VHH binders against Asparagine synthetase domain-containing protein YML096W. Designs and how they scored, part 19

Target 1, 314 residues: Asparagine synthetase domain-containing protein YML096W, of Saccharomyces cerevisiae (q04489r210to523)
Amino acid sequence: YEVTSEIDLNFTSLSEVSKNLYAVLRDSVKKRVESIHPRHIENSPIAVLFSGGIDCSVIVALICEVLQENDYKCGKPVIELLNVSFENPRTGLFPSDTPDRKLSINSAKTLQNLYPNVDIKLVEVDVPYDEYLKWKPFVINLMYPKQTEMDLSIAIAFFFASRGRGFLTSLNGERTPYQRHGIVLFSGLGADELYGGYHKFANKPPHELVEELTRQINNIYDRNLNRDDKVIAHNGVEVRYPFLDEYVIKLSTAEIPINFKVNKLILRKVASQYLKLDGISSEPKRAIQFGAKSAKMTKDGNKHGTDLLKENRN
Short names: E, the ipSAE of ESMFold2; O, the ipSAE of OpenDDE; V2, 0.75 times the mean of E and O plus 0.25 times the DockQ between their complexes.

## First folded at step 4 (VHH; framework vhh_6fv0_2)

Design f03i (from f03 with S57K T105D D110S; at its last look DockQ between E and O 0.01; V2 from the best seeds 0.00; counts 0 for: pae O 9.4 > 2, framework grips, placed apart)
Fold by OpenDDE, look of step 4:
Structure f03i (fold): chain B 314 residues (1-314), chain A 126 residues (1-126)
Amino acid sequence: as target 1 above (314 residues)
Amino acid sequence: QVQLQESGGGLVQPGGSLRLSCAASGFTFSSYAMYWVRQAPEKGLEWVSTINTGGDKTYYKDSVKGRFTVSRDNAKNTLYLQMNSLKPEDAAQYYCAKGLEDYYDWSGYSSPFDYRGQGTQVTVSS
């Protein structure tokens, strides 16, 4: 894929481009929802890897739209939002204190209010430190040949998120244990790579941004999917990636001006214009390892994400 | 400006006890995890303890588990470290440290904390 270097300085095409993006994203999600089999089985919820950010929120909204269009005779459709957070002794944070958890709660509420006819469940996947340590060697083995600290931090988050063991919190604050039922998971992967969602992109000049985004989208299979698929698949689930639809990628890379790909501006426009997601945070997305605080879980504060894992493979 | 001021250090005999305090100012104390770290002569800085924002979760270096207790009073912007059964190997300059903001990435991350105080000296000698 080749990311366009076109700049629309006056944003004259923003409305049209956002419309086109909405159309292809909607179709992408629709295709992926409708292809779930068997759909006739009662209580087969869809799950979403959910950070509370704009990318996964857009996905949830689109799923809700698709579900509402389909006269499901089997009652209120269920969507499980899987939000993972770690107890991290290095950061001193409890799962409830993580940025993603806080964001997920707010975003879930927004979505619940927008789609009252869909049973949207925020599954709070809390990972105690001891459990992290227990599963760490196993995840290291799963993610092979990836072997960096950053890889581990990401992989372990996806492992626990996709496992889907967590809690539901009622309006009164009561927490009840909950196990994910959905076996088809949706991910917002690709949104950051397509629309410049990472903070590191925010200050890049247009030509550098083009290069970086081109690199990101073309390397996503190796950098992300190779790792993520193995780890998530272990939990007996399938992940679907609406943003990685061929039409979405083609349109996004070739037809969206580069200046619309700063902090996911174009996606935010889609969200506000077509999905009424105006209340979703405008902050740049934190990578999962930072949002869930799975990064640098060890007590040794001097490790970098690029460091190789110590070969303590059991 | 972030300020951290440690106090409570001193000379104690082996088996003795000390209570360290850290007065924090210049930031929303309750929004950050806090740390105790220490540095002995000719040794590097080492982590001792961490406490989360709410104070309900605490973490300790293995060698101090069962002997040291970290706590905080968010209303007073104060961090504490109760040190019991002190050993000669516990002798060090003890520092209070502020946790990092959630915005840090790998490239900017060099420590679990971004600020530390001037420290208070703990000496353990018979």
Scores: ipSAE 0.007, ipTM 0.276, lowest interface PAE 9.4, mean pLDDT 86
Fold by ESMFold2, look of step 4:
Structure f03i (fold): chain B 314 residues (1-314), chain A 126 residues (1-126)
Amino acid sequence: as target 1 above (314 residues)
Amino acid sequence: QVQLQESGGGLVQPGGSLRLSCAASGFTFSSYAMYWVRQAPEKGLEWVSTINTGGDKTYYKDSVKGRFTVSRDNAKNTLYLQMNSLKPEDAAQYYCAKGLEDYYDWSGYSSPFDYRGQGTQVTVSS
């Protein structure tokens, strides 16, 4: 894949590009929902790895649109939004106080209001520091040969999210223990690499974006999927990646001007124009490890994300 | 004050060539990426070409790739655009533009440059 260096200074193609992206994304989600047997949908939830950001919210909205094309005898299909938050002993933040959790609650409410005929459950996967310490060595071993602090931060967040043990919180604040039931999980992976979602890209000149996004999307299997697949597969789940559909990637790299890929601008446009996600479309996306506060979870001081893990160094 | 002065435009027949120049002053020319942009009558501003600070990386709109060549002379503070095999669709006012040192945009409707010159007219007709 090669990302186009085209710049559209007057945004004359914005409407057409947005429409085309919506169409291929919808088709990507539709194919991945329809591969689930209808009786499975009637009797068990679809799960989504959910940070509350625009990428996963677009996926949830598109799943809901596809589900509304069918009548189900169970009345309402169920979607489980799996949001992980960690207790951070360095900052004093409890899981419920993290920015990622607050964003996820807000985004889930928006989606619930838009799709009242789908039972959208926000599963709050809270991870105490002691639980993090208990499972950290296991996740390090499972993600081998990946061995950086950034790899650990991402993998452990996905491990706990995909395990899916958490709480449902009622309107009055009461919490009920809840275990994920869905075995098909949707992930927004790829959106940052396709549409310029990482904060480090927000101030890059367009030509540095072209080369960096090209590198990121071509390397996503080595960097992200191999790490995440091992962790998620351990929890006995099947993951779907709508943004990594062949046609989505081809359109996104070749046909979207590079200046529409600042802070996911084209994806935010799709969300607001076609999915009524205006409130979410203005929220900056945070990487799962940064929003979940997992990137710096250690008692021995701050680490850079590229630092090698002590127990995995050779 | 940043100053950009384009020159070298004119009337040419289809298939002809022109070389545009842009004289820059009022900033450290070698520290900024430079752009060529154009505007046809009753149309918006269109990106044409980009060159990095050192001149070793160049980028082109697909419709001009292979026909246009951007270059710069940092010692003379001058940007160039060699335009070959000109087509009627290339007729426009051509501007050089100074890139930003830092680029930041929460809104998503930003321009990659902050200054442009008054432009030079390129006309392609038989």
Scores: ipSAE 0.231, ipTM 0.720, lowest interface PAE 4.7, mean pLDDT 80
ESMFold2 (binder alone), look of step 4: mean pLDDT 80; pTM 0.813

## First folded at step 6 (VHH; framework vhh_6fv0_2)

Design fH1 (from f03 with S57E K61A; at its last look DockQ between E and O 0.01; V2 from the best seeds 0.00; counts 0 for: pae E 16.4 > 2, placed apart)
Fold by ESMFold2, look of step 6:
Structure fH1 (fold): chain B 314 residues (1-314), chain A 126 residues (1-126)
Amino acid sequence: as target 1 above (314 residues)
Amino acid sequence: QVQLQESGGGLVQPGGSLRLSCAASGFTFSSYAMYWVRQAPEKGLEWVSTINTGGDETYYADSVKGRFTVSRDNAKNTLYLQMNSLKPEDAAQYYCAKGLEDYYTWSGYDSPFDYRGQGTQVTVSS
């Protein structure tokens, strides 16, 4: 693929491009839902890697729209939103009080209100710091040759989320243990690479952004599969990537002006315009691995403190 | 302009020790995680060790855990690998590698690192 260098300074194509993106994203999700046998959907949940951000929320909304096109004998189909949050030993902040969890709870409520005919379960996957430390070396080995701090942050969050050991929280705040049942797992991977979700892109001139996004998308399939293969096998899940559909990538690279790919502008527009996700589309990006980054900054009485990269300073 | 120069390899008997060094220049060394990888003849690259920017968090492949120690001196722009209790299976070309600059852009690269040196040979024989 080649990312277009086209710039639309007047935003004259924004409405048409967002409509086209919505259509091709919907077709991508529909294809990936319909490849699941209807009997499986009736007897087993669909799982989604869920951070509460725009990427995964768009995927959930589109899954719900596809599911509502069919009548299922089991009544309501079930979607499991797998949200991982890590204990922060520096602050003593419980996973339920982290910004990442609060965002995910609010996004899940929005989706539940929009789709009452789908049973959307927020599975709160809480990771104690000692569990993180126990599994960290194992995940590093699984993701070889991808051995950066960024690869680790994504892979460790993916590992615990896909393992799916967590809690359902009732309206009155009571928590019950819950184990993921869904074997088909949807991921929002690709959105950052297609639509400029990385922080540093805000300062790049257009030609550098074109080069970077082209590089990222052409390498993502093989790199993502290699990183996640052993995790997928270990946790027994089949992962689907709607943003990596060939038609989504082709439209996104060739037909979306480069200035719509800063801070995911075009995806935020799709979310607000076509999916009624206004509250979610305005929320700041929250990295799925936020808890793991926070754990690395702990220095009080602990020998495991980690300095953050200069570009990742907050 | 990124330069990585490995040194300290050589011939050692089984059970022996070696200390590898990697001199770094052309980038802000203290801002990046660093890696050791190795390659035996006609084999693929194998990850050996990782160290964070501050040097206080280290990671090792299971095959070397307990025998190898990675460290760094950010003031001297130098990465080290202390290799103890060497086995014939450890014989390889060892490479120092620089981690990726921005953790959000890692997904566009072929490997977890963007640069590696020319390597230094470690030979283990009786």
Scores: ipSAE 0.000, ipTM 0.144, lowest interface PAE 16.4, mean pLDDT 74
Fold by OpenDDE, look of step 6:
Structure fH1 (fold): chain B 314 residues (1-314), chain A 126 residues (1-126)
Amino acid sequence: as target 1 above (314 residues)
Amino acid sequence: QVQLQESGGGLVQPGGSLRLSCAASGFTFSSYAMYWVRQAPEKGLEWVSTINTGGDETYYADSVKGRFTVSRDNAKNTLYLQMNSLKPEDAAQYYCAKGLEDYYTWSGYDSPFDYRGQGTQVTVSS
């Protein structure tokens, strides 16, 4: 794929481009939802790897739209939002206290309010530190040949999220244990790569951004999919990536001006214009994505994401 | 008609402070993110800061982070930029700019705004 270097300084094409992107994203999600066996849709909820950010929120909204268009005989369709949070003994933060968890709660509420005809469940996957340590070696082996701290942080987050053991919190604050039922997971992966979601892209000139985004999308399979798929597959679930649909990628790379791909501007436009995700769309990308905090859970606060894992591989 | 009028620029010594103001009219000020940008002689337009509609989220270029503070008064339709510890490299024409939408945040090279004021000159010299 080649990312266009086209710049629309006056944003004259923003409305049209956002419309087109919405269309292809909607179709991408629709195709992926409808390909699920009907019995699975009725008897098992769809699950989404959910951070509370714009990427996964857009996916959830689109899924809800698709579900609302379908007549399900067995009551309200269910969507499980899988949010993982780790205990961090270094910082003293509990899973419920993490900014990511708070964001996920707020975003889930927004989505619940927007789609009252869909039973949206926020599954709070809390990972105690002892459990993190217990499974860490296993995840390291599973994600091989990836072997960086960043890889581990991401992989282990996906591992626990996809496992889907967590809690539901009622309106009164009561927490009940909950196990994910969904066997098809949706991921917002690809949005950062397509629409410049990484903080490191900030203040890059257009030509550098083009180069970087081109590199990111073309390497996404090697960097992300192989790792993520292996980890998630262990839990007996399939993951689907709407942003990585061929038509989404083609349109996003070739037809969206590069200046619309600053901090996911175009995606935010889609979210606001077509999905009424106001508020969520305004949330800045938190530097600490899924699992980034896990890398700093150890007493050795000097670990970098690019560091190689020192643990013995069994 | 959208109007943005910057003020507060002037000559300051290195290490000094200035407070810029931007008076906005012709649109619902509280519904849009606002930007500060600057242009030094023989340089391109540079992003300085962004503030969301509510004023609770602010973003800064690395070059000004820790020294500049953006704020807004929606009741007065006014955008502010407090500039402390000014450096010679901060000398530029400073512009306030209107965001395209309320939730757009700019952290990139290209500014996502549709209107910009006439600017106010900031000079930093010993």
Scores: ipSAE 0.000, ipTM 0.247, lowest interface PAE 13.6, mean pLDDT 84
ESMFold2 (binder alone), look of step 6: mean pLDDT 80; pTM 0.808

Design fH2 (from f03 with S57E S111E; at its last look DockQ between E and O 0.36; V2 from the best seeds 0.00; counts 0 for: pae E 13.9 > 2)
Fold by ESMFold2, look of step 6:
Structure fH2 (fold): chain B 314 residues (1-314), chain A 126 residues (1-126)
Amino acid sequence: as target 1 above (314 residues)
Amino acid sequence: QVQLQESGGGLVQPGGSLRLSCAASGFTFSSYAMYWVRQAPEKGLEWVSTINTGGDETYYKDSVKGRFTVSRDNAKNTLYLQMNSLKPEDAAQYYCAKGLEDYYTWSGYDEPFDYRGQGTQVTVSS
């Protein structure tokens, strides 16, 4: 794929481009929902890797729209939002006190209010430090050797989410253990690479952004294949990636002006204009989509802290 | 160059109040989540609170919930921490910290920020 260098300085095409992106994203989600065998849908709800950010929230909203088009025998359809949070052994910080868990709770409430006919369950996947230590070497070895920019924290978060064990928390704060039985898991992977969501894309001149996004999207299948092949072989989970649909990528690379791909502007526009996600679409981009920093909580972790100040300009 | 300057610390009686300020320069303040962290003499850095870029989402360590309020004024590039009902265990050096482009959970291995100020001392009498 090759990212267009077109610039629309006056944003004259923003509304039409966002309309077209919404349509192709909805079709991508619909195809991936409809390809699930009926026994999986009826017995085993769809899950989404959920950080509370815009990428996964758009996917949840689109899944809800598709599910509401279908006739179900009885009860509400169920979607499981899997939010992974890691214990901090040094401070004893509980997952409920973390900004990423609180963002996920707020975003889930927004989605629940928008889709009252879908049972949207926020599944809080809490990872104790001893569980992290037990499985960290296994996940590292699963990813070895690494040839692309794969983040260990994403892989670790995916590993624990794929086990499907967590808690449901009531409005009173009471927690109930929960075990999902479904196999299908949706991921927002690709949105950062298509729409300029990473901090390193901020404030790049247009020609550098075109080169970087082109490189990112063309490398993403190698990263996914290495992780997915190994994880699928050991976890039995089917992961669906709506942003990596052929037609989504073609439209996103060829038809969206490059200046709409700063801080995910075009995706935030779709979210606010077509999905009523205004509260979520204005939240800042998270540098770690699946809890990368919280996963680096051991002395012998693979990653150290950041080097320099990063600026994010609108 | 990123510059963070905390002020407003001092000596206060138990049950008293202090308001900390953090003047920021050298970066686009409104583009970053901000943190308050503190350090007692025999402890490492401890997360206290986080505020998003717009100032409409705030998060607190459980032991300070209901007593501390974080806020920001993006027009004046200033972060605040209102501390009420102070206890002896709140005594510490308090630091203002600049987050990355988003916010992270606090972990014992890495801090979720790339710059912090020199701090301001909060002392709670006997």
Scores: ipSAE 0.000, ipTM 0.198, lowest interface PAE 13.9, mean pLDDT 74
Fold by OpenDDE, look of step 6:
Parts: structure tokens; C-alpha cells; sequence
Structure fH2 (fold): chain B 314 residues (1-314), chain A 126 residues (1-126)
């Protein structure tokens, strides 16, 4: 794929381009929802790897739209939003304290309010430190040949999220243990690569941004999908990537001006204009996003995401 | 060289207020999320607050919510922590910490920062 170098300085095409993007995204999601075996749709909920960010929120909204358009025999459709957070015993940070968890709660509420005819469940996957340590070597082996600290951070999050063991919180604040039922997971992966979701790119001149985004989207399989799919597949679930639909990628790379691909401007426009996600669309990108996590989760603050893991493989 | 210098600590009575400052140098301050952490005697390092690069997103430990306010002035390369309604359990050495990248999220088992200042002492006593 080749990312266009076209610039629309006056944003005159923003409305039209956003409309087109909405259409192809909608179709992408629709295709992926409707291709699920009927038994899975009726008897098992769809799950979404959910950080609360704009990427996964857009996916959830689109899934809801598709579900509302379909006549299912089994009553109110269910969507499970899988949000993972980790305990840090050294700092005293608990899963509930994490910005991602807080964001996920707020975004889930927004989505629940927008789609009352869909049973949207936020599954809070809390990972104790001891459990993290227990599974860490296994995940390291599973994600091979990826061997960076960043890879581990992302992989282990996906491992626990996709496992889907967590809690539901009721309106009164009561938490009950919950196990994911969905066997098809949706991911917002690709949005950062397509629409310039990385903040480090925001200050790049257009020609550099074009080069970088071209590199990102063309390397997404090696960089992300191979790792993520292995880890998630271990838990007996399939993951689907609506943003990586051929038509979505083609339109996004070739037909969206490069200046609309700064901080996911075009996706935010789609979210606000067509999905009524104004609150979520205005939220800045956070470092930790499913499929595009940038958080460095190392014990040593001097470690970099690009550093190789030093642990021996079992 | 990255430098973080905390100030504004002191002795206050319960219910009192303090405003901590952190002067940052040696890096592009506006490009990094910043953290406040604290350590009480014989206790481990404890997370207190996080602020994103732009200052529009703030996060707090539950025990300090509604009492503490984090802010930043990127033009002055300064991080702030307004502490109101101080409690004895808030007494600690308070540290300013630099995030690893822009808008890093503290999400769990690892420290999200690579540099920490020398700290400023906060004592709460009647």
C-alpha cells in the first residue's frame, strides 16, 4: 500500500472523506459480524478488546449498529468489552486506579447509553502481580520470535484480556466474577497505523508522515498481527480486524489527505459525525491501546521498549 | 542531563494545604507525561497522580481524589501538585517523575517513569 501525499489545507474534503470512510468501515464490520456462525451470534456474545479509546469504541458502535439491523431470535444481543489492567505492588497501584480502566468505564457507559438495545458488558480483567509473574515466561515463549520489552507488554495484555477472566460491576458498584463467553474478538488494530495515532508523528512534516505511515501499514503483519494472533489464539478465540479490511486500507491510504491523518483526525470525525461519539472522539490518544500499545512496562525504568528481553526461555 | 527539582514541602497541620512544584530541565518537558509519587517512612513508593503532556488529562490515587490537583506549565517547565485537606497519612517524601514517552499510562506492574527528583518532604502533624 502507498499512502497519499495529498494535502487538503482547507479541509474542504473532510466531510466527504469522512462519509466514505464511515461507509467502508461499516461494511467491514458488517461483513465480519455477519460471517460469524449463527450459533456464535445467538448463543455466544461478541467480544471486543477494549481500551476505551476511539479505535475500539468506533468498532463497538459499528457492531451495535449491525446487530440492531439484524433480527436475531435469541433476544437482546450481547457485546463483551474486555479491558485488562495490572496490579503494581511496588507502587501501590491497583487495576482500578489505571487511566485505561477509568477510560474504559467512561467509554463503556457512553456506548451503553447510545445503544440501550444491546447488552454491553464491560469485563474488567484484573491481573494480580503474582499471576503476571506466573504467566510471563509462558507469554514470552508464545510471542517468539518477538523479543522486546514492548512486545511483552502488549502480548501479555492481550493474553489476559483474551482469556477474559474478570469482573462485572453493577450500577451499585458490586463486582461479580465473570468469564468471557465470546469466541470472536474484535480489535481496533490498524487505526493508529492508518490515521496517525502515534503522537510522535504529529510534529512530522507531511512527507515524513507519509513515509512513516506507509511503513507502518505495510509492516503491520510482522509487527503486530503475528504476535497478537499467537497470543490470542492460545485462548481459543478468533480475532478480527475491521480496520485491516482491504477496502478500508485502500481508501484510507490512497484517498484520505495526509493532514487528516494527524492524531486520528479523520477517525474522530467519523466517530462524532456518524456514531455520536463526541465525548470519546475528543479524548486524546493514550499510550496504551489494544493493538498499538506504547507503554513501557518494565521493572527497570531505564529499559526501553526496543530492548531485548533478558529472561531465559523455558 | 535530566533534572527534576521538587520544592514546596513543609510542615502543616491536618486540614492544611501545600503546593508542590517541580522544576524540570534537560529534556523536552512538554513531550512527556509527568507523575507525582510519594514514599512514607518504612513504606514503598506510592503513586499519587499523573498528568498528560497537554495537562488536560489528570489521574489520581483514590485516597487523594478531590483533595489533590496536579497541573503543569509547559512554558515554564514546571509541574505542580496542589494538596488540600491534608491528612496525617499524606505525610511522605514527594517526588516528581518523568514519563518514558508522551502521555504514558500507568497501567500496572512496572514503573512508567525513568527519572525521579530528590523529593520534598511533607509532614502533617497537629
Amino acid sequence: as target 1 above (314 residues)
Amino acid sequence: QVQLQESGGGLVQPGGSLRLSCAASGFTFSSYAMYWVRQAPEKGLEWVSTINTGGDETYYKDSVKGRFTVSRDNAKNTLYLQMNSLKPEDAAQYYCAKGLEDYYTWSGYDEPFDYRGQGTQVTVSS
Scores: ipSAE 0.016, ipTM 0.305, lowest interface PAE 8.3, mean pLDDT 84
ESMFold2 (binder alone), look of step 6: mean pLDDT 82; pTM 0.826

Design fH3 (from f03 with S57E K61A G108A; at its last look DockQ between E and O 0.02; V2 from the best seeds 0.00; counts 0 for: pae E 16.4 > 2, unsure alone 64.2 < 65, placed apart)
Fold by ESMFold2, look of step 6:
Structure fH3 (fold): chain B 314 residues (1-314), chain A 126 residues (1-126)
Amino acid sequence: as target 1 above (314 residues)
Amino acid sequence: QVQLQESGGGLVQPGGSLRLSCAASGFTFSSYAMYWVRQAPEKGLEWVSTINTGGDETYYADSVKGRFTVSRDNAKNTLYLQMNSLKPEDAAQYYCAKGLEDYYTWSAYDSPFDYRGQGTQVTVSS
């Protein structure tokens, strides 16, 4: 794929481009929902990797719109939003205190209010420090031969999300243990690469942005998808990637002016204009780097900091 | 090649102030969270502060909250630590550290830092 260098200085095409993007995204989600057996849709949840950001919230909203097109005989369909949060003992941040968890709670409430006929469950997958340590070696072995530090950080998060062991939290703060039931898991992977979601793109001149986004989308399988498939498949889930649909990528790379791909402007426009996600479309992207530190640090010092990073290589 | 060079350390009296700098090269500075860590004599590394890629979220160890301020200038590829109200227990070799590149859109991960510089000495006495 090759990202267009076209610039639309006055945003003349914004309305038409956003409507076209909405249409192909909706078709991508519809195809991926309808390939699930009808009995599963009525009696089993659809799962979503959920950070509370715009990418996954758009996917959830589109799933809800597809589900609302059908009559169901009993109950209402269930969507499981799988939010993983890690304890950070160096900062004193427990999973419930992380910025990503707080964003996810707010975004889930917005979606629940918009789609009362869909049972949208926020599954809080809390990962205590000792649980992280317990499973880290297993995930490293599972993702062989990939052993990069980036691969590990992503794979461990996907492992706990796809395992799906967490809690549902009521409005009064009461928590109930919950195990994921959905075997089809939707992911927002691709949105950052297509629509300029990484903050490092914010100040690039247009020609550098075109080059970077072209590189990102063409390399996404090697960097992200291949790594994640091994870990996610181990937990008995099948992952669907609506942003990586052939027609979504073709429209997004060829027909969306480059200046609409700064901080996901075009995706935020779709979210606000067609999905009533105004609150979420204004939320800044949060990366898991917030509060990041070595998992083996102690309260009195960083005894195993950089030395532990060396132990993660073959 | 990744390079981190700390500067601005020195001798300061208790209650004094010092501003550390960390010049970064060999990687896209604005794409990574950055860390300050320190090592006192005969102790392990102690985490001091973290700042996200954009500089709009900062985190501090309890021992330095309200006294230290981390910041970054992505245009100059430089990380800073403003240290006020310095105490003898703040005396240490201070290192800046590069985090891993992260493009997750969900859930936090306890990301280990990847590389650190040679450090700059902070001494608090007299």
Scores: ipSAE 0.000, ipTM 0.146, lowest interface PAE 16.4, mean pLDDT 73
Fold by OpenDDE, look of step 6:
Structure fH3 (fold): chain B 314 residues (1-314), chain A 126 residues (1-126)
Amino acid sequence: as target 1 above (314 residues)
Amino acid sequence: QVQLQESGGGLVQPGGSLRLSCAASGFTFSSYAMYWVRQAPEKGLEWVSTINTGGDETYYADSVKGRFTVSRDNAKNTLYLQMNSLKPEDAAQYYCAKGLEDYYTWSAYDSPFDYRGQGTQVTVSS
């Protein structure tokens, strides 16, 4: 794929481009939802790897739209939002206290309010530190040949999220243990790569951004999918990536001006314009997504995401 | 209609301080990131600072980092820029700009705002 270097300085095409992106994303999600065997839809909820960010929220919204269009005879369709949070003994933060968890709660509420005809469940996957340590070696093995701290952070988050053991919190604040039932997981992977979601790209000149995004999308399979799929597959679930639909990628790379791909501007536009996700879209991408926090969980505060994992080959 | 009105500019000596204000109207102020940008004579528009909707996230150009502070009062629909330790190179027309919804990131090449005020002049002269 080649990312266009086209710049629309006046944002004159923003409305049209956002419309087109919405259409292709919707179709992508629709295709992926409808390909699920009806019996599975009726008997098992769809699950979404959910951080509370704009990427996964857009996916959830689109899924809800598709589900609402489909006259499912068996009650309210269920969507499980899988949010993982780790205990951090260094900071003393509990999973419930993490900014990511808070974001997920707020975003889930927004989505629940927008789609009352869909049973949206936020599954709070709390990972105690001891459990983190217990599974860490196993995850390291699963993600091989990836061997960076960043990889581990991401992989282990996906591992626990996809496992889907967590809690549901009632309106009254009561928490009940819950196990994910969904066998098809949706991921917002690709949005950062397509629409410049990484903070490090925010100040790059257009030509550098083009190069970087081109590199990111073309390498996404090797860098991300292989790792993520392996880890998630262990839990017996399939992952679907709406942003990585061929048509989504083609349109996004070739037809969206590069200046719309700064901090996911175009995606935010889609979210606000077509999905009424204004509240979610306004939340700054907290730099510390899924992986960065886990890397800092270890006493050795000096670990960089790019550091190689010290082979505790036991 | 979106309106942005800057004030607080003036003449200051090097090392001095100014506080700029921007009164916003015609849109839901609290729903948008806000920007300060400046333009010096014979120079292009330069990004100075960005503040998110809630005011808890602020961004600064390297040239002003540590000296300038952006803030906002959503109840008053007002954006502020505290400028300390002013330098001659800070002399410019300063503009308040409305962000595109929840777009908080500045691009040096693309303006992430759709409206800009008339500006207020800041002069730094010994």
Scores: ipSAE 0.000, ipTM 0.246, lowest interface PAE 12.6, mean pLDDT 84
ESMFold2 (binder alone), look of step 6: mean pLDDT 79; pTM 0.804

